# Designs tried in a protein design chat: VH-VL binders against q96il0. Part 34

Target 1, 167 residues: q96il0
Amino acid sequence: APERGAERRDTAPSGVSRFCPPRKSCHDWIGPPDKYSNLRPVHFYIPENESPLEQKLRKLRQETQEWNQQFWANQNLTFSKEKEEFIHSRLKTKGLGLRTESGQKATLNAEEMADFYKEFLSKNFQKHMYYNRDWYKRNFAITFFMGKVALERIWNKLKQKQKKRSN

## First folded at step 17 (VH-VL)

Design P39
Fold by OpenDDE, fold request of step 18:
Structure P39 (fold): chain C 167 residues (1-167), chain A 120 residues (1-120), chain B 108 residues (1-108)
Amino acid sequence: as target 1 above (167 residues)
Amino acid sequence: QIQLVQSGAEVKKPGASVKVSCKASGYTFTEYYISWVRQAPGQGLEWMGWISAHESYTNYAQKLQGRVTMTTDTSTSTAYMELRSLRSDDTAVYYCARDQSYLPRGHDYWGQGTLVTVSS
Amino acid sequence: QAVLTQPPSVSVSPGQTASITCSGDKLGDRFAYWYQQKPGQSPVLVMYEDSERPSGIPERFSASNSGNTATLTISGTQAMDEADYYCQAWKSSTAQRVFGGGTKLTVL
């Protein structure tokens, strides 16, 4: 059996978004797209009187966001690497150099690139299925906690109204 | 009962590779991730990385990037960790641990550990 | 790299309360986990999601998070609680995990 060459699965380097929301903001902020994942990070607002349940929700959202960012950063890196290898392989097969006579990077035509995209999607189909499963389960949990937080806020508002009527 | 059973102790030379196995039982393997953690003699715990079922998602510690490869075999419910270009400072007990994929519940079950000794 | 800092050792008398701290940048934005490790044994999860206790862990174990510091508290410490304790959290923006340096708890 040919030794399946240990595919060096390089993980994307940690991208620290330098975006800092204004200190006086009472809202969630959306940052610029991350350079590796191309996803826009959300900076979550922290209330002054954050409840334990609100904190749990915020932390769950943050970890899920990071989980998602890292997944797509890795996928984009893998895609870019495999795309480059495909281009190099095809150019070599055609007897073409990596650079044109004008010194530009040699490219493949749209039909050849379509073959790459089809192959890449086919190869990664199961990977994307399991990603989607895990993504949906995480978001379901987040939605559930959002519901709990909403109920807690309603209950607290009702208690405050009752206390104001009794005084 | 949930169990993670690891392969036996290994002795390797510098520059060699080691592959440690972790067989999971007592739960649905595909619903969890496997994390790998190592501990050098007399030192603390070092997180190495994690892998999802079907190898759909891997995340390696930056320090080990390029030297570590994690894989899974869903048919046998077994996770593997390969560490290449071994050095003396890679001498450690290596642990596999179950990690939840959906909720942040930490490493709730651990293997017994595998001692890897790197000596000239 | 997010570093989690723990005291290297904590000593407590039997029946007293032990407190182990774990401090790190942005730890207030992440869940903290706690592991117990006895000599020659695998680590055991004792606390998760800052303050949740796994099944089978005694009620004397509790944890809290305030700002960028997580705290493991062991009330009525017993001789069997002598172990190394490690905190863990996610690293910012990498979905990676990091352990603290560990704390040796001695019951004297």
Scores: ipSAE 0.865, ipTM 0.949, lowest interface PAE 0.5, mean pLDDT 92
Fold by ESMFold2, fold request of step 18:
Structure P39 (fold): chain C 167 residues (1-167), chain A 120 residues (1-120), chain B 108 residues (1-108)
Amino acid sequence: as target 1 above (167 residues)
Amino acid sequence: QIQLVQSGAEVKKPGASVKVSCKASGYTFTEYYISWVRQAPGQGLEWMGWISAHESYTNYAQKLQGRVTMTTDTSTSTAYMELRSLRSDDTAVYYCARDQSYLPRGHDYWGQGTLVTVSS
Amino acid sequence: QAVLTQPPSVSVSPGQTASITCSGDKLGDRFAYWYQQKPGQSPVLVMYEDSERPSGIPERFSASNSGNTATLTISGTQAMDEADYYCQAWKSSTAQRVFGGGTKLTVL
């Protein structure tokens, strides 16, 4: 899926997680939003009898989540820094101070800030395009391993069925 | 034949900057990340960060934030690492390594290393 | 703190099995990687994804990763295996890569 970015937020799971022991969750669950990325992490359930292939899938999903969180954490910091620089540059061009008479940070109106948002998005278009490409590649890899896990489970069931018929 | 060829050794004074290059060949440069790793004399490996070939994603080691800049040039298949405000404890061999962008295959190909010496 | 701890050295006789450990908080939740570095050379990847061996690495190299510990095992150790060995992983709950301090394998 395109851009699981800073603007996507899922609600925390409810009800289902409460049917597991307090110290043990039987399902994946979604934690609170990360302070820097603004994304909600998935906390993955680790079954007792996880196969090597299932373990690889879980680790791939975990790494992809952290890869995604770090990208958007970096973007949020860059956005904040460039926003402040834009405001300060425009205030200086207008001959205004960085602080109001009361000592509060001076800012720009919504129309003026729209110029910043347009410039930021335009400047970062290529960056987001290549992020989306890499995001899709990671998700294709995860989907491929999900399919392998599904086939592994079917194969194990068929081997068990074949063994019963031969006895 | 996959190869990463780095720029030559450098001697710098404290407070200066250094920029090390890493020329990639034998693979599609735009499909991989480049990681940078350094090793002080007689010490272990220290991860410095990674950069995607299109510069769409950089991730720096926390202790180096603010002092390191990584860039690429896709037209020459070259990655660069710049370390600013050099100190004597930045004396090290600096390696570039290829990093897989979507599979966890580790650093499969390494450059020959670049010795950077920082002394007054 | 996300520190990967390795013993500074391991000694083994030729033909014996060497075992190099790498300890870190919940390291088994992450992929672990192993690198070999001989004097004056660049590191070489010898294990990836916990237990996978790159093409060209002898079958006597194996690895595992569970709990807080990843282990590189070299069976039938040869003199050519004498080197420094580094583990690497992503830090738990972060996107930072980290190396262990390294282990010098001596084959006597």
Scores: ipSAE 0.628, ipTM 0.832, lowest interface PAE 1.2, mean pLDDT 84
Fold by ESMFold2, fold request of step 18:
Structure P39 (fold): chain C 167 residues (1-167), chain A 120 residues (1-120), chain B 108 residues (1-108)
Amino acid sequence: as target 1 above (167 residues)
Amino acid sequence: QIQLVQSGAEVKKPGASVKVSCKASGYTFTEYYISWVRQAPGQGLEWMGWISAHESYTNYAQKLQGRVTMTTDTSTSTAYMELRSLRSDDTAVYYCARDQSYLPRGHDYWGQGTLVTVSS
Amino acid sequence: QAVLTQPPSVSVSPGQTASITCSGDKLGDRFAYWYQQKPGQSPVLVMYEDSERPSGIPERFSASNSGNTATLTISGTQAMDEADYYCQAWKSSTAQRVFGGGTKLTVL
């Protein structure tokens, strides 16, 4: 039985179109959704006296974020393109135009669109599985570095306490 | 003994396509990405894009979007780069390079390069 | 679009220290990578993640990256170090890689 004609859009409405980034911040902050990936970027704080280990962690987090955003931007573009191609092909088979009388893009019913979604998911299942594997491995590396930074900070605090007691 | 061995030099006319192969050996092909980099005569290096071994992730340089297609064949441990609608300024040596898939640690192994000459 | 600027050439005497710079807006916020290319050869990675040295690269190679500038330093420069050197970094938030224009190192 047909369900809904709902379909994924390649962009999300911005609820923060008047976003004004902080001029100066002492903390990481989250920006508005990226136009192409629909992901919210983290804007990383760079402390004045960042250790080499802290620098590596921050840069690894930045690269992982950009790596992830680009993947989903590509996937959103591919999804939108293949959806339009599928709709176009089926509309031409039915003898219909690409736009309604009101000028809006013509669409297919829920049953027809379900065939597209099923085919797209099947074709991209392995692709997303390998992407998820790589994404998780990147995040495991980030978590490991976070632990090393935390240990470094504890050690530095202990050294500071030892110097105060000896003085 | 990690090696990337590329296909031989090619001469093409403007408007044609070229497909360069890059066969990997000595490592687990599916654990790494392949990047493509070209170098016009007397010029510097230009990054073209990268592809994961399972074709799960492909990212092309903006200037080449629409003209380049990168693919892989895991059964032969081979990556391919196809450049369409060739122009004379596409004359270059085309390199494939291994890219660390889990931590982007640069391009640690390179193919020998493939000279593609586009002459009108 | 981001640009990585390198001096076209650097000359040093054997045994002296060579420094090759790579400049880009906020380059110190990104990992920098360095490649060596000798005439007729493929590039070779000589530094990655700002300051890490791959196995097989001599200890006289070192690098740093802060502010807008990454620097490759070769101490005790030898004739075999004569080559073109390219920096590389991540361009913008689109996961685009960019190379610098290259620096020819001449050892007199």
Scores: ipSAE 0.640, ipTM 0.840, lowest interface PAE 1.1, mean pLDDT 84
Fold by ESMFold2, fold request of step 18:
Structure P39 (fold): chain C 167 residues (1-167), chain A 120 residues (1-120), chain B 108 residues (1-108)
Amino acid sequence: as target 1 above (167 residues)
Amino acid sequence: QIQLVQSGAEVKKPGASVKVSCKASGYTFTEYYISWVRQAPGQGLEWMGWISAHESYTNYAQKLQGRVTMTTDTSTSTAYMELRSLRSDDTAVYYCARDQSYLPRGHDYWGQGTLVTVSS
Amino acid sequence: QAVLTQPPSVSVSPGQTASITCSGDKLGDRFAYWYQQKPGQSPVLVMYEDSERPSGIPERFSASNSGNTATLTISGTQAMDEADYYCQAWKSSTAQRVFGGGTKLTVL
């Protein structure tokens, strides 16, 4: 039911700020969706014997996640603001108020809203293209560091095998 | 030789606005972000926000949200920062600084600073 | 709002080791950056990614970041190292860059 759904939706769900992974977890955790970006954050595991290279990788992944979350939080706010402005503008040209007779927020039907979605995507195409470029560059850098960590771990295991056999 | 060259000092009255320019040279402008940082006389550094060269991504310091606008002109490799509704406590040296867009290298190159004085 | 706390001043004798701290809740979970600013000049990046030194910065500059504290260390301190030093980090999911309050290093 709409009222039941509205009550659950206007109740603040468990957000990123309240999610607390177990202190001794040995794995990264995926938290609930962030309220503003709708992205699920990764809560990174910090091992006690983290190498300097592993530490840099973890921090790079965390800063990239925050960079990405902030971008989409900004875009979601812009989308919501422009959507409401579009609805208000179209309601005004139709001579309608911002509220229905029941007091609920007036809106447009799905076909009327399609013009907004198409316009928004067209206006933001170039912005998203440059975001995608930067996002792929960041993920390429992360992948490069992941490869370096993997090689470091293999090399350390090979050195340990040589040391054990020679001793 | 990487350089960020800023516009000259300005004196403004309260309630006015100021727009500081920052011309970049010696690197590919469109591959980096520009951050703006200010420093009131005798005070520390305060981060104001950053902008990508294509204006595809801006992030303003929460304290300044609603009063600051950052823009770029890629044809001139120039970033701009406009601060509106100026107050006496906006008197500061305003710096632009280069930000790495995909690696966390920090603010590796800085402009010379632009003194903005707000007085009655 | 995240706060990075630095001592207002640090004094050392020439040739001694200077240590400048920057404290913040779980700061060691983030990259820390350090900037040097001499009077009337723009800041200069002296450390990035916790402990990395940019080209042109002397090897006597080093840094670490663990727990709640990042530390800039200057060994063999010289008179030319006298300056204000600022730490910087990201302290929120809003990608806010935050500076510490600054530390004046005096070489007596």
Scores: ipSAE 0.653, ipTM 0.847, lowest interface PAE 1.1, mean pLDDT 84

Design P39
Fold by OpenDDE, look of step 17:
Structure P39 (fold): chain C 167 residues (1-167), chain A 120 residues (1-120), chain B 108 residues (1-108)
Amino acid sequence: as target 1 above (167 residues)
Amino acid sequence: QIQLVQSGAEVKKPGASVKVSCKASGYTFTEYYISWVRQAPGQGLEWMGWISAHESYTNYAQKLQGRVTMTTDTSTSTAYMELRSLRSDDTAVYYCARDQSYLPRGHDYWGQGTLVTVSS
Amino acid sequence: QAVLTQPPSVSVSPGQTASITCSGDKLGDRFAYWYQQKPGQSPVLVMYEDSERPSGIPERFSASNSGNTATLTISGTQAMDEADYYCQAWKSSTAQRVFGGGTKLTVL
């Protein structure tokens, strides 16, 4: 029985690019696209007087971002792997080598690649649906907390105005 | 009542594989993640990874990458963790735990644990 | 790997306040979770989101996060609180979880 080579599902390496924003920034920073997820990481600013609710929101956003980064890193790795396998399989079927006579990597035409993309999307449709569901739920939670933070900020501003009027 | 019920204890030889099951009940299985955590005898907790209940998302600890596979069966509300190429240092109690995917609520429910012993 | 550091042991007298710390790089940017584990039992979540208590956890349990240190506080410690306590947080940029080394709480 041929040992079915345990397809090493290469999991995306956990190394999200450590974009470090400038130390003196008072704003959220958007980093370059991560090499695995292709998502741009956001570095959240931490206010000196961060409220517990603001902190909670920030942490929730960070967690969601990391979740999203990891998902897409894995998805992109899977995509790249399957794409390569597809190309190799098709080239082999055509009796073509992996390299052209000029030594370039042999590629498939746009039509053949369109078939791959269609197949990949079809195969991963449910996965993407569930991802979207989870993404929406997370963002709903974030939005809810954003609303709470906004209300808190308004309330705090009102209290400060009242205190200034009383003095 | 929410419950996670794991498979029984396993004894394996080095180089073998083990597959531990975790049957979930009392909640909508597909709305949560399952995390796996192990604990070697007399040691602390080690997070192994998590899987979405619908297998759309997996995240494995770097140390275990290539050796661990997590899967789910939504029809039976069961999560599985397979660990391959077992070593003596893989001897541990393995826990499944529910993980909330949408809110940072941690592992709120745990299985009873499965002892996996790797011995020559 | 971001390691969460806990004291290996903490001892308190009954009725006193126990404090268990968990320190880690960028822990201030992540939620801390706390688990209690008694001998031969599965871990139990005692605190989540830095300072939130699950249902069924006594009010004597509280937690806070300041900077890169999370603290579990048990006020009026009881004999039944003797256990191992583990902190947990997300590992930076990986969506992975990491546990602290654990703290054995002894009630003397």
Scores: ipSAE 0.805, ipTM 0.924, lowest interface PAE 0.6, mean pLDDT 90
Fold by OpenDDE, fold request of step 18:
Structure P39 (fold): chain C 167 residues (1-167), chain A 120 residues (1-120), chain B 108 residues (1-108)
Amino acid sequence: as target 1 above (167 residues)
Amino acid sequence: QIQLVQSGAEVKKPGASVKVSCKASGYTFTEYYISWVRQAPGQGLEWMGWISAHESYTNYAQKLQGRVTMTTDTSTSTAYMELRSLRSDDTAVYYCARDQSYLPRGHDYWGQGTLVTVSS
Amino acid sequence: QAVLTQPPSVSVSPGQTASITCSGDKLGDRFAYWYQQKPGQSPVLVMYEDSERPSGIPERFSASNSGNTATLTISGTQAMDEADYYCQAWKSSTAQRVFGGGTKLTVL
């Protein structure tokens, strides 16, 4: 039987969240966890009179969210793959099959799995460090724009109050 | 001055692999991502994927999944793109481009391009 | 797949305004980018974040993004503006980038 070359999916398939917030909602909504990333997507509210700055903020938040979703989707895929490989390799070393006599998937004990987790975390430490760096930079930028939007809103409210007093 | 300098032109046979390099200079390599874009003769631009400077994050175009691998060497500020199982339709100019890691600034700097010709 | 559609060609007389469109599903909810490519050269970023100009790009270049359409506008088009123009946007849910098919701008 030709060994079906395990199509090395290096990237997780894009999960389209089917969650649609109510049309009349004036708030951001949190969807269910994505099946690949396990992250809950936020559906950002679009105000009727969205300012250019608000739009920029929304787009930046959306891009950052998608960036984050894809990262964790990939990471979870890698984790699952490496975990499976570890289990298989360890079982093989023990002379055990992939299935028990009862037909159940053979599992490793908690101690053996602890070794896997430790190794995985150690191996991916730098990856997570750089991810965190980039994530913080993105969130810093978002926070900065949130501040700008807040100031814009305050200023617009003040202008409206002045106009109402002058009439 | 910010520069991306790519490796020279390559001629490959179908089924072979090609590895293109992109050396970055004039900026902090670790603060940016590298995207790869190709352009077949007389065709438009096709985004291939991007990689973070420390290989912490890669994202490949679905069409190229399984055939493309992007890597970086931070010590030399060099990005690499390997394309495997080459086909005639992989004949293109391949570009590396700088991509912002945290701001949506687009590809602000590009390499000069590397022609890869796949011929029997 | 989010496809960005551009007209294959646009022609304009010198000094007139050129408009190049890029259409895509919910493109207005994403940042649009524009690249200029001259024959035998690498692409050059001419617009980012829908309407922002990089340093060194002339003020005659402007862009907008609304609804399903991004538009690159070149006011007072010059002969030197003859090139291929590509739009780009972030692909929804995949953290990928996608280019439009490109538009050849001819200055007659």
Scores: ipSAE 0.862, ipTM 0.950, lowest interface PAE 0.5, mean pLDDT 92

